VH-VL binders against Coenzyme F420H(2) oxidase (fprA). Designs and how they scored, part 28

Target 1, 148 residues: Coenzyme F420H(2) oxidase (fprA), of Methanobrevibacter arboriphilus (b1a7s3r263to410)
Amino acid sequence: VTIVYDTMHYSTQKMAHEIAEGIMAEGYDVEMFFLHEDERSEIVKSILDSKAIAIGAPTINDEPYPSIGDLMYYLKGLRFERTGIKRKAVTFGSMGGKGGTPASLGKDLGEYGFDVVDTCEVYYVPDEEENKACFKLGQKLVEEAKKI
Below, E stands for the ipSAE of ESMFold2; O stands for the ipSAE of ESMFold2 at other seeds; V2 stands for 0.75 times the mean of E and O plus 0.25 times the DockQ between their complexes.

## First folded at step 17 (VH-VL; framework fv_ponezumab)

Design u2 (from n1 with heavy chain S104D; at its last look DockQ between E and O 0.72; V2 from the best seeds 0.00; counts 0 for: pae O 3.5 > 2)
Fold by ESMFold2 at other seeds, look of step 17:
Structure u2 (fold): chain C 148 residues (1-148), chain A 118 residues (1-118), chain B 112 residues (1-112)
Amino acid sequence: as target 1 above (148 residues)
Amino acid sequence: QVQLVQSGAEVKKPGASVKVSCKASGYTFTHYYIHWVRQAPGQGLEWMGRINPSSGSTKYAPRLQDRVTMTRDTSTSTVYMELSSLRSEDTAVYYCARFGYYGDFDYWGQGTTVTVSS
Amino acid sequence: DVVMTQSPLSLPVTLGQPASISCKSSQSLVYTDGNTYLNWFQQRPGQSPRRLIYKVSNLDSGVPDRFSGSGSGTDFTLKISRVEAEDVGVYYCMQGTHRPYTFGQGTRLEIK
């Protein structure tokens, strides 16, 4: 499973870690990528090798996910519906205002050929209950991916 | 508690290689990048490169690119830095450091002294 | 490579007096996400470096509030409002905006 995130704040990274813990609790490996540190080619290669992905970003300037737009545009061009595998996906993020980035990312991924299973969005910093929800989201993603 | 424990001091001849280990504990190893920084005697700090432990991907400082290799073993939560074709100028203390959210190094290893001499 | 220039390189101070260290970069340290990745580290004699300040002005946990950081773009300052004996050591600025990451030469702080 491939997790990609871009964040200006600790909250989205914390959510990514909790999702990863949920996946690993089910006995599966996770490759994690921080968009500011990792090359796009490495990220895309990992996505192509995965049956499931999680993509996260915060809302910036009350606009959905401008910080990962280049990756999303690239994924559109790969035509995942033509690969013969309906990959599972989740989206996640934190907000300080209106939010909506996870839903917008999910809509785009659906158009690109992914089966978006669920989304998770928290206000500012996830509390203990929200961390637990992210953990469960990771478990759910694995359960859905097994059905492929 | 987050800890980074490095292997012991090494004495090497010019032209040899050295491999320094950095064992992580107290956190999920694959969640955080590990960077390597060295310090020649009486000198400042030099960034050498980093590894993403979840994927194994690496990036190195251009000046060292042709001589440095970083690897990891997720089963032992250990990162390795190997420097080949050693020169006397490579005499330094070598540190591993964990890369935190804030774009810098929040935990450092104790350092490994590598001495290169005839 | 981005050159980080510290001044002074040696800083003798009287106990209880303020201290100030300058760090200048050869390129702007503002990244495309709007953050400035300029950090300060302290290395006490015989010890590993430790983080003091991240992103220009944010104190790391456990760092006394007599330390402060400021600056923008290419010009940055670390200040100690009143120097204590435990502050002896070498202080480094570091930039994390550009590859390769680079450090200043270090400023050795000593008690007169």
Scores: ipSAE 0.336, ipTM 0.754, lowest interface PAE 3.5, mean pLDDT 84
Fold by ESMFold2, look of step 17:
Structure u2 (fold): chain C 148 residues (1-148), chain A 118 residues (1-118), chain B 112 residues (1-112)
Amino acid sequence: as target 1 above (148 residues)
Amino acid sequence: QVQLVQSGAEVKKPGASVKVSCKASGYTFTHYYIHWVRQAPGQGLEWMGRINPSSGSTKYAPRLQDRVTMTRDTSTSTVYMELSSLRSEDTAVYYCARFGYYGDFDYWGQGTTVTVSS
Amino acid sequence: DVVMTQSPLSLPVTLGQPASISCKSSQSLVYTDGNTYLNWFQQRPGQSPRRLIYKVSNLDSGVPDRFSGSGSGTDFTLKISRVEAEDVGVYYCMQGTHRPYTFGQGTRLEIK
């Protein structure tokens, strides 16, 4: 399972970690990528080798997602619907205003050939219940991926 | 609780290599990048590179690209930094540091002194 | 590489008095997400560096509130409102916006 995230604040990173813990609790390894640190080619290679992905980004004032947007355009061009595998996906993120990035990413991934099974968005920082929800999201992602 | 424990001091001759270890504990090893920073005697800090423990991917400072290699062993929660073709200017204390995000080094190892002489 | 320039390099200070350290970068540290990734570290004698401040002005956990950070773009300041004996050491600014990450040359704070 491949987790890719960008973050303005530690909130989206905490969500990514909780999702990863949920995946690992089901006995699966996770490769985690922070878009500021990792190259797009390595991220895409990990996605191609995975049946399940989680993509997260915060919602910022403008709707610019430079790193996420670049990745999403690349994934669009790969035509995942032609691979014969309908990979499972979840999207997640934090918001400080109106929100909506996880839903937008989920819509795009669906158009690119992924089965988006859930989405999760929190206001500013996740509370304890929201952390538990992220953990369960990771478990759900693995459960859905096993059906492939 | 979070702890990074580095291997002991080393003395090397010019042209040799050194491999420093950094064992992580108190957190999920694959959740955080590990960066390496060195400090020559009486001087400031120099970033050397980092490794993503979940994937094994690495990035190095351009000046060190040809001489540094970073690896990790997820089963022992340990990262390694190897510097080859040692020169006297490589005499320094080498630190591993846990990376949160965007240059956020929240925990540091105790440092490993590498002395290159003669 | 982005050059980080600290001033002063040596800062003798009287206990109880304020201290101020300047850090200037050769390029804007504003990243494409609108954030500014300028951090401050403290290195006490014989110890590893310790994070004090991240993203210009956010105090790390366990850092006394007499420390503060400010600035924007290329010009940043670390302040200590009242210096205590435990504050002796070397202070570094660091930028995380551009690769490779780079540090200032350090400011040695000593009690005079």
Scores: ipSAE 0.460, ipTM 0.787, lowest interface PAE 2.6, mean pLDDT 85
ESMFold2 (binder alone), look of step 17: mean pLDDT 91; pTM 0.857

Design u3 (from n1 with light chain N39H; at its last look DockQ between E and O 0.87; V2 from the best seeds 0.00; counts 0 for: pae O 2.01 > 2)
Fold by ESMFold2 at other seeds, look of step 17:
Structure u3 (fold): chain C 148 residues (1-148), chain A 118 residues (1-118), chain B 112 residues (1-112)
Amino acid sequence: as target 1 above (148 residues)
Amino acid sequence: QVQLVQSGAEVKKPGASVKVSCKASGYTFTHYYIHWVRQAPGQGLEWMGRINPSSGSTKYAPRLQDRVTMTRDTSTSTVYMELSSLRSEDTAVYYCARFGYYGSFDYWGQGTTVTVSS
Amino acid sequence: DVVMTQSPLSLPVTLGQPASISCKSSQSLVYTDGNTYLHWFQQRPGQSPRRLIYKVSNLDSGVPDRFSGSGSGTDFTLKISRVEAEDVGVYYCMQGTHRPYTFGQGTRLEIK
């Protein structure tokens, strides 16, 4: 399972970690990529080798999500619907305003050939219950991926 | 309690290699990048490179790229930094540091002194 | 690469008096999320570096409140309101906004 996120902030990174913990609790390995640190080519290679992905970015009130946008553009061009396997996906993120980034990313991934299982969006900083929801989201992603 | 514990001091001859270990504890090892930074006697900090422990992906400082290799062992929560073709100017204290929240090094190892002399 | 320039490089201070260290970056350190990822580290003699302040002005856990950070954009300052003997060491600023992450040259703080 491949987790990709774009944030310098605590909130979305914490969500990515909790999703990873949920996946690992089910006995599966996770490759995690922080878009600010890792190269796009390495991330895409990991996604191509995976049956399940999680993609996260914060919502910053009409601000573009620069590195995630570059990745999404590249994924669009790969035409995953032609592979014969509909990979599972979740999207996640934090918001400080009107939100909507997880839903928008999910819509795009669906058009690119992914089966978007769920989304998770948190106001500002996840509380303890929201952390547990992210953990469960990771478990759900694995459960859905096993159906492939 | 987050800790990074490094291997002990090394004395090497020019032309040899050194491999320094950094064992992480108190957190999920694969969630955080580990960077390596060195400090020659009386000098400032020089970034050497970093490793993504979940994937094994690395990036190195261009000046050192031909001589440095970083690896990790997820079963022992340990990263390794190997520097080859050692020169006297490689004499330094070598630190591992966790790249955490806020784009910063939040935890540092105790340092490993590497001395290169004839 | 973003160049981080500290001044002074050597700072002798009388015990109990204030100290101030400047750090300037060659580019704005404001990230796309509106935050500024400028950090300060303290290295006491014979020890590893320790994070003192993150994101310009936030004190790390266990850091005395006589330390403070300020600044914006490209110009930043670390202040010690009353220098104590334990404050001897080298202070580094670091930027985490742009890759590669870069450090200032260090400021050696000594008691006169």
Scores: ipSAE 0.539, ipTM 0.822, lowest interface PAE 2.0, mean pLDDT 86
Fold by ESMFold2, look of step 17:
Structure u3 (fold): chain C 148 residues (1-148), chain A 118 residues (1-118), chain B 112 residues (1-112)
Amino acid sequence: as target 1 above (148 residues)
Amino acid sequence: QVQLVQSGAEVKKPGASVKVSCKASGYTFTHYYIHWVRQAPGQGLEWMGRINPSSGSTKYAPRLQDRVTMTRDTSTSTVYMELSSLRSEDTAVYYCARFGYYGSFDYWGQGTTVTVSS
Amino acid sequence: DVVMTQSPLSLPVTLGQPASISCKSSQSLVYTDGNTYLHWFQQRPGQSPRRLIYKVSNLDSGVPDRFSGSGSGTDFTLKISRVEAEDVGVYYCMQGTHRPYTFGQGTRLEIK
């Protein structure tokens, strides 16, 4: 499973870690990518090799980070609907205002050929219950991916 | 508690290689990048590169790219930094550091002194 | 590479007196999320660096509140309101906004 996130701050990165813990608790490996650190080509290769992905970014001024937009554009061009695999996906993120980044990313991934299983958005910082929800989201993603 | 424990001091001759280990504990090893930073005697800090332990992906400082290699072993939660073709100017303390929240190094190893002398 | 310039490079200070260290960057350290990833580290004699302050002004756990950080954009300051003997060491600013991450050249704080 491939997890991609774009934040240096605490909230979305913490969510990514909790999702990863949920996946690992089910006995599966996770490759994690931070868009600020990792190259897009490495991320795309990992996605192509995976049946399940999680993509996250916070909402800034009611819009996603520019770098996540670049990744999404690249994924559009890869024609995932033509690979013969309907990969499972979740989206996640934190918000400080109107939010909506996870839903927007999910819509785009659906159009690109992914089966978007769920989304998760938290206000500012995830609390204990929201951390548990992210953990369970990771478990759900694995459960759905096993159906392929 | 989070700990990064590095291998012991090394004395090497010019032209040799050195491999320094950094064993992580107290956290999920694959969640955090590990960076390497060195400090020549009486000098400041120089970033050398980093490894993504979940994927094994690396990025190195351009000045060192042809001489440095970083690897990891997820079964032992250990990263390795190898520097080849050693020169006297490579004499330094080498630190591993965890890249934590806020784009910053939150935990550092104790340092490994590498001395390059004839 | 983003150049981080500290001043002074040597800072002799009398116990109990305030101290101030400047750090200037060659580029804005404001990231696309609106945050400024400027950090301060302390390295005591014979020890590894430790983080004191993250994101300009936030004290790390266990750091005395006589330390404070301020600044914006490209100009930043670390202050110690009352210098204690245990504050002797080298202080580094570091930017985490741009790759590669870069450090200032260090400010050596010594007791007069």
Scores: ipSAE 0.598, ipTM 0.843, lowest interface PAE 1.7, mean pLDDT 87
ESMFold2 (binder alone), look of step 17: mean pLDDT 94; pTM 0.935

Design u4 (from n1 with heavy chain R63Q F99M, light chain Y101R; at its last look DockQ between E and O 0.95; V2 from the best seeds 0.00; counts 0 for: pae O 2.1 > 2)
Fold by ESMFold2 at other seeds, look of step 17:
Structure u4 (fold): chain C 148 residues (1-148), chain A 118 residues (1-118), chain B 112 residues (1-112)
Amino acid sequence: as target 1 above (148 residues)
Amino acid sequence: QVQLVQSGAEVKKPGASVKVSCKASGYTFTHYYIHWVRQAPGQGLEWMGRINPSSGSTKYAPQLQDRVTMTRDTSTSTVYMELSSLRSEDTAVYYCARMGYYGSFDYWGQGTTVTVSS
Amino acid sequence: DVVMTQSPLSLPVTLGQPASISCKSSQSLVYTDGNTYLNWFQQRPGQSPRRLIYKVSNLDSGVPDRFSGSGSGTDFTLKISRVEAEDVGVYYCMQGTHRPRTFGQGTRLEIK
């Protein structure tokens, strides 16, 4: 399973970690990628080799983070709907205003050929219950991916 | 309790290689990048490179790229930094550091002194 | 690479008096999320660096409140309101906004 996120801030990174813990609790390895640190080509290669992905970004000024947009555009061009496998996906993120980044990313991924299982969005910093929800989201992603 | 424990001091001759280990504990190893930073005697900090422990992906400082290799072993939660073709200018204390939540190094290893002499 | 320039490089201070260290970057450190990822580290003699301040002005856990950070854009300052003997060491600024992360040259704080 491939997790991709963009943020230097605690909230979205914490959510990514909790999702990863949920995946690992099901016995599966995770490759995690931080867009600020890793090359797009490595990330895309990992996604192509995965049955399940999680993509996260915070919302800034009620819009998705710019760097995640470049990745999303690249994924659009790969035409995942033409493969023999419909990969599972979740989206996640933190917000400081209206939000909606996870839902928007999820809609785009669905158009690109992914089966978007769920989304998760928190206000500023995830609380204890929101951390548990992210953990369960990771477990759900794996359970859905097993159906492929 | 987050802890990074490095291997012991090394004395090497020019032209040799050194491999320094950094064992992580107290957190999920694959969640955080590990960076390597060195400090020559009486000098400041020099960034050497970093590794993504979940994928094994690396990036190195350009001036070291042809001599440095970083690897990890997820089963032992350990990162390794190997520097080849050692020169006297490589004499330094070598630190591993964890990249934390704010894009900053929140935990550092105790340092490994590498001395390149004669 | 973003160049980080500290001033002064050597700072002798009388115990109990304030100290101030400047750090300038060659490029704005404001990230796309509106935050500024400027950090300060302390390295006591013979020890590893430790983080003092992240995001310009936030004290790390266990750091005494006599330390403070300020600044914006390209100009930043670390202040110690009352220098104590344990504050002897070298102080580094580091930017985390741009790749690669880069350090200032260090400021050696010493007691007169």
Scores: ipSAE 0.536, ipTM 0.839, lowest interface PAE 2.1, mean pLDDT 86
Fold by ESMFold2, look of step 17:
Structure u4 (fold): chain C 148 residues (1-148), chain A 118 residues (1-118), chain B 112 residues (1-112)
Amino acid sequence: as target 1 above (148 residues)
Amino acid sequence: QVQLVQSGAEVKKPGASVKVSCKASGYTFTHYYIHWVRQAPGQGLEWMGRINPSSGSTKYAPQLQDRVTMTRDTSTSTVYMELSSLRSEDTAVYYCARMGYYGSFDYWGQGTTVTVSS
Amino acid sequence: DVVMTQSPLSLPVTLGQPASISCKSSQSLVYTDGNTYLNWFQQRPGQSPRRLIYKVSNLDSGVPDRFSGSGSGTDFTLKISRVEAEDVGVYYCMQGTHRPRTFGQGTRLEIK
């Protein structure tokens, strides 16, 4: 399973880690990518080799982060619907105001050929229950991926 | 808790190679990048590169790209940094550091002194 | 690469007096999320560096509140309100906004 996030902030990175722990609790390996640090080509290669992905970014104003936008544009061009596998996906992120980035990313991934099984968005910093929800989201992603 | 423990000091001749280990404990090894930073005598800190332990992906400082290799072993939670074709200018203390939240180095190893002498 | 310039490079201070260290970057350190990833590290004699401050002004756990950080854009300052003997060492700023991460040259703080 491939997790991609673009934030230097505690909240979204913590969510990514909790999702990863949920996946690992089901016995599966996770490759994690931070867009600020990793090259796009390596991220795309990991996604192509995965049955399931998780993509996270916080909301800035009413737009997703620019680097996530570049990745999403690239994924659009790859025509995942043609690969014969409908990969599973979740989206996640933190918000300080209106929010909506996870839902917007989920909509886009669906159009690109992914089966978006859920989204998770928290206000500012995830509390204990929100951390547990992210862990369970990772478990759910694996459970859904097993169906393909 | 979180700990980064490095291998011991090395003395090498010019032209040799050195491999320094950094063993992580107290956290999920694959969740955090490990960076390497060195410090020559009387000099400041110089970033060498980093490794993504989950994927094995690496990025190196341009001036070192042809001589440095970073690897990891997830079964032992250990990162390795190998520097080849050693020169006297490579004499330094070599640190591993974990990249934590906020893109900053929150935990550092104790340092490994590498001395290159003729 | 982003150049980080510290001043002074050597800072002798009297115990109990304030100290101030400047750090300037060659480019803005404001990231796309509106935050500024400027860090301060302390390296005591014979020890590895330790983080003091992240995101310009946030004290790391266990750092005394006599340390403070300020600044924005390209100009940053680390202050010690009252220098104590344990503060002897070299202080580095580091930017984490741009790749690769880069450090200032260091400021050696010594007790007169």
Scores: ipSAE 0.583, ipTM 0.854, lowest interface PAE 1.8, mean pLDDT 87
ESMFold2 (binder alone), look of step 17: mean pLDDT 93; pTM 0.911

Design u5 (from r2 with heavy chain S100Y; at its last look DockQ between E and O 0.92; V2 from the best seeds 0.66)
Fold by ESMFold2 at other seeds, look of step 19:
Structure u5 (fold): chain C 148 residues (1-148), chain A 119 residues (1-119), chain B 112 residues (1-112)
Amino acid sequence: as target 1 above (148 residues)
Amino acid sequence: QVQLVQSGAEVKKPGASVKVSCKASGYTFTHYYIHWVRQAPGQGLEWMGRINPSSGSTKYAPRLQDRVTMTRDTSTSTVYMELSSLRSEDTAVYYCARVYYWGSGFDYWGQGTTVTVSS
Amino acid sequence: DVVMTQSPLSLPVTLGQPASISCKSSQSLVYSYGNTYLNWFQQRPGQSPRRLIYEVSNLDSGVPDRFSGSGSGTDFTLKISRVEAEDVGVYYCMQGTHRPYTFGQGTRLEIK
């Protein structure tokens, strides 16, 4: 399973870690990538090799940062809808304003050929219950991916 | 409790290679990038590069890029740094260090591994 | 590469007196999110470096409040309000905004 995220501080990173812990609790390996540190070609290769992905980004002024948009444009060009396998996906993120980035990313991923199982958005930093929800989201993603 | 424990001191001849290990414990190994920093005797600190333990992806300082290789073994929570074509200038203490989040420096350091290159 | 310049390189201080270390960067350390990734490390004799301060002014856990950091853009300062015997060592600034990461030359703090 591939997790890709952007984060303004560490809030979305905390969510990514909890999702990863949920996946690993089910006995599955995770490759995690931070958009500002890792190379896009390696991220895309990991996604192509995976049956399940999680994509996270923060929302600023109800818009995602450009770096996540660049990745999404590249994924659009790969035409996942034509592969015959419908990879599972979740989207997640933190917000400081109205939000909506996880839902928008999910809509785009659906158009690109992914089965978007769920989305999760928190205000600022996830609290203890929101961390548990992210853990469960990771478990749900694996449960859905087993159906492939 | 987070710990980074490195392999022991090494003495090498010029032209040889050295491989230093860094075993992580007390946290989820794949969640945090591991970096390597070296310090020549009486000198300052030089960043060498880093590895993403979840993917194995690496980035190296341009000055060392053609001689350094970093790998990891997730089953043992261990990162390795190999420096080839050793020169006397490579005599240093080599540290591994953990980054909690991007740009914020190193919150935990290994104890250091002394590598001496002498002829 | 971003050049980090510390001054002074040697800093003798009487116990109980203040100390101040300057660090200058050849480029702005402000990143696109507004964060400034300037960090300070202490290396006591015979020990590994220890992070004191991250992102200009945030004290790391377990660091005494007699340490403080300040600055912006390219100019940064580490201060110790009252030097203690345990503060002997070398202090490094490091920038995390640009790759490769780079360190200052170090400032050796001594008790005179």
Scores: ipSAE 0.580, ipTM 0.853, lowest interface PAE 1.9, mean pLDDT 88
Fold by ESMFold2, look of step 19:
Structure u5 (fold): chain C 148 residues (1-148), chain A 119 residues (1-119), chain B 112 residues (1-112)
Amino acid sequence: as target 1 above (148 residues)
Amino acid sequence: QVQLVQSGAEVKKPGASVKVSCKASGYTFTHYYIHWVRQAPGQGLEWMGRINPSSGSTKYAPRLQDRVTMTRDTSTSTVYMELSSLRSEDTAVYYCARVYYWGSGFDYWGQGTTVTVSS
Amino acid sequence: DVVMTQSPLSLPVTLGQPASISCKSSQSLVYSYGNTYLNWFQQRPGQSPRRLIYEVSNLDSGVPDRFSGSGSGTDFTLKISRVEAEDVGVYYCMQGTHRPYTFGQGTRLEIK
């Protein structure tokens, strides 16, 4: 399973870690990537080799960070709907204002050929209950991916 | 309790290679990037590169790029740094260090591994 | 590479007196997200480096509040309000905004 995220502070990174813990608790390996540190070509290769992905970004000015937009544009061009496998996806993120980034990313991924099984959004920093929800989100992603 | 434990001191001849290990414990190994920093005797600190332990992807300081290789083994929670074509100026203490958050430095350091390159 | 310049390189201080270390970068350390990734490390004699301050002014866990950091852009300062014997060592600034990461040359703090 491939987790890709962008983060302004610690919040979205913390969510990504909890999702990864949920996936690993089910016995599956995770490759995690931070958009501003890791190379896009390596991220895309990991996504192409995966049956399940998690994509996260914080909301700034009620829109996703520009770096995640670049990745999403690239994924649009790959035409995943043509592959004959409908990969599972979740989206997640933190917000400081109106939010809506996980839902918007989920809509886009659905149009690109992914089966978006859930989304998760928190305000600023996830609390303990929100961390548990992210953990469960990882478990759910694996559960859905096993159906492929 | 986060801990980074490195392999022991090594003495090498010029032209050889050295491989230093760094075993992580007390946290989820794949969640945080591991960096390598070295310190020549009486000198300051030089960043060598980093590895993403979840994917194995690496980036190296341009000055060392042709000679350094970093790898990891997720089953043992261990990262490795190998430096080839050793020269006397590679004599240094080599540290592994963890980054909790991108850009904000290293919150945990290994104890250091002394590598001496001597003819 | 971004050059980090510290001054002074040697800093003898009387116990209980304040100390100040300057760090200047050859380029702005403000990242596109608006964050400034200037960090401070302490290396006590015979030990590994230890982070004191991250992102200009945030004290790391377990660091006494007599340490403080300030600055912006390219000019940064580490201050110790009252030097204690355990503060002996070498202090480094480091920038995390640009790759490769680069360190200042170090400031040796000694008790007079």
Scores: ipSAE 0.570, ipTM 0.851, lowest interface PAE 1.9, mean pLDDT 87
ESMFold2, look of step 17: ipSAE 0.536; ipTM 0.832
ESMFold2 (binder alone), look of step 17: mean pLDDT 92; pTM 0.920
ESMFold2 at other seeds, look of step 17: ipSAE 0.543; ipTM 0.842
ESMFold2 (binder alone), look of step 19: mean pLDDT 92; pTM 0.928

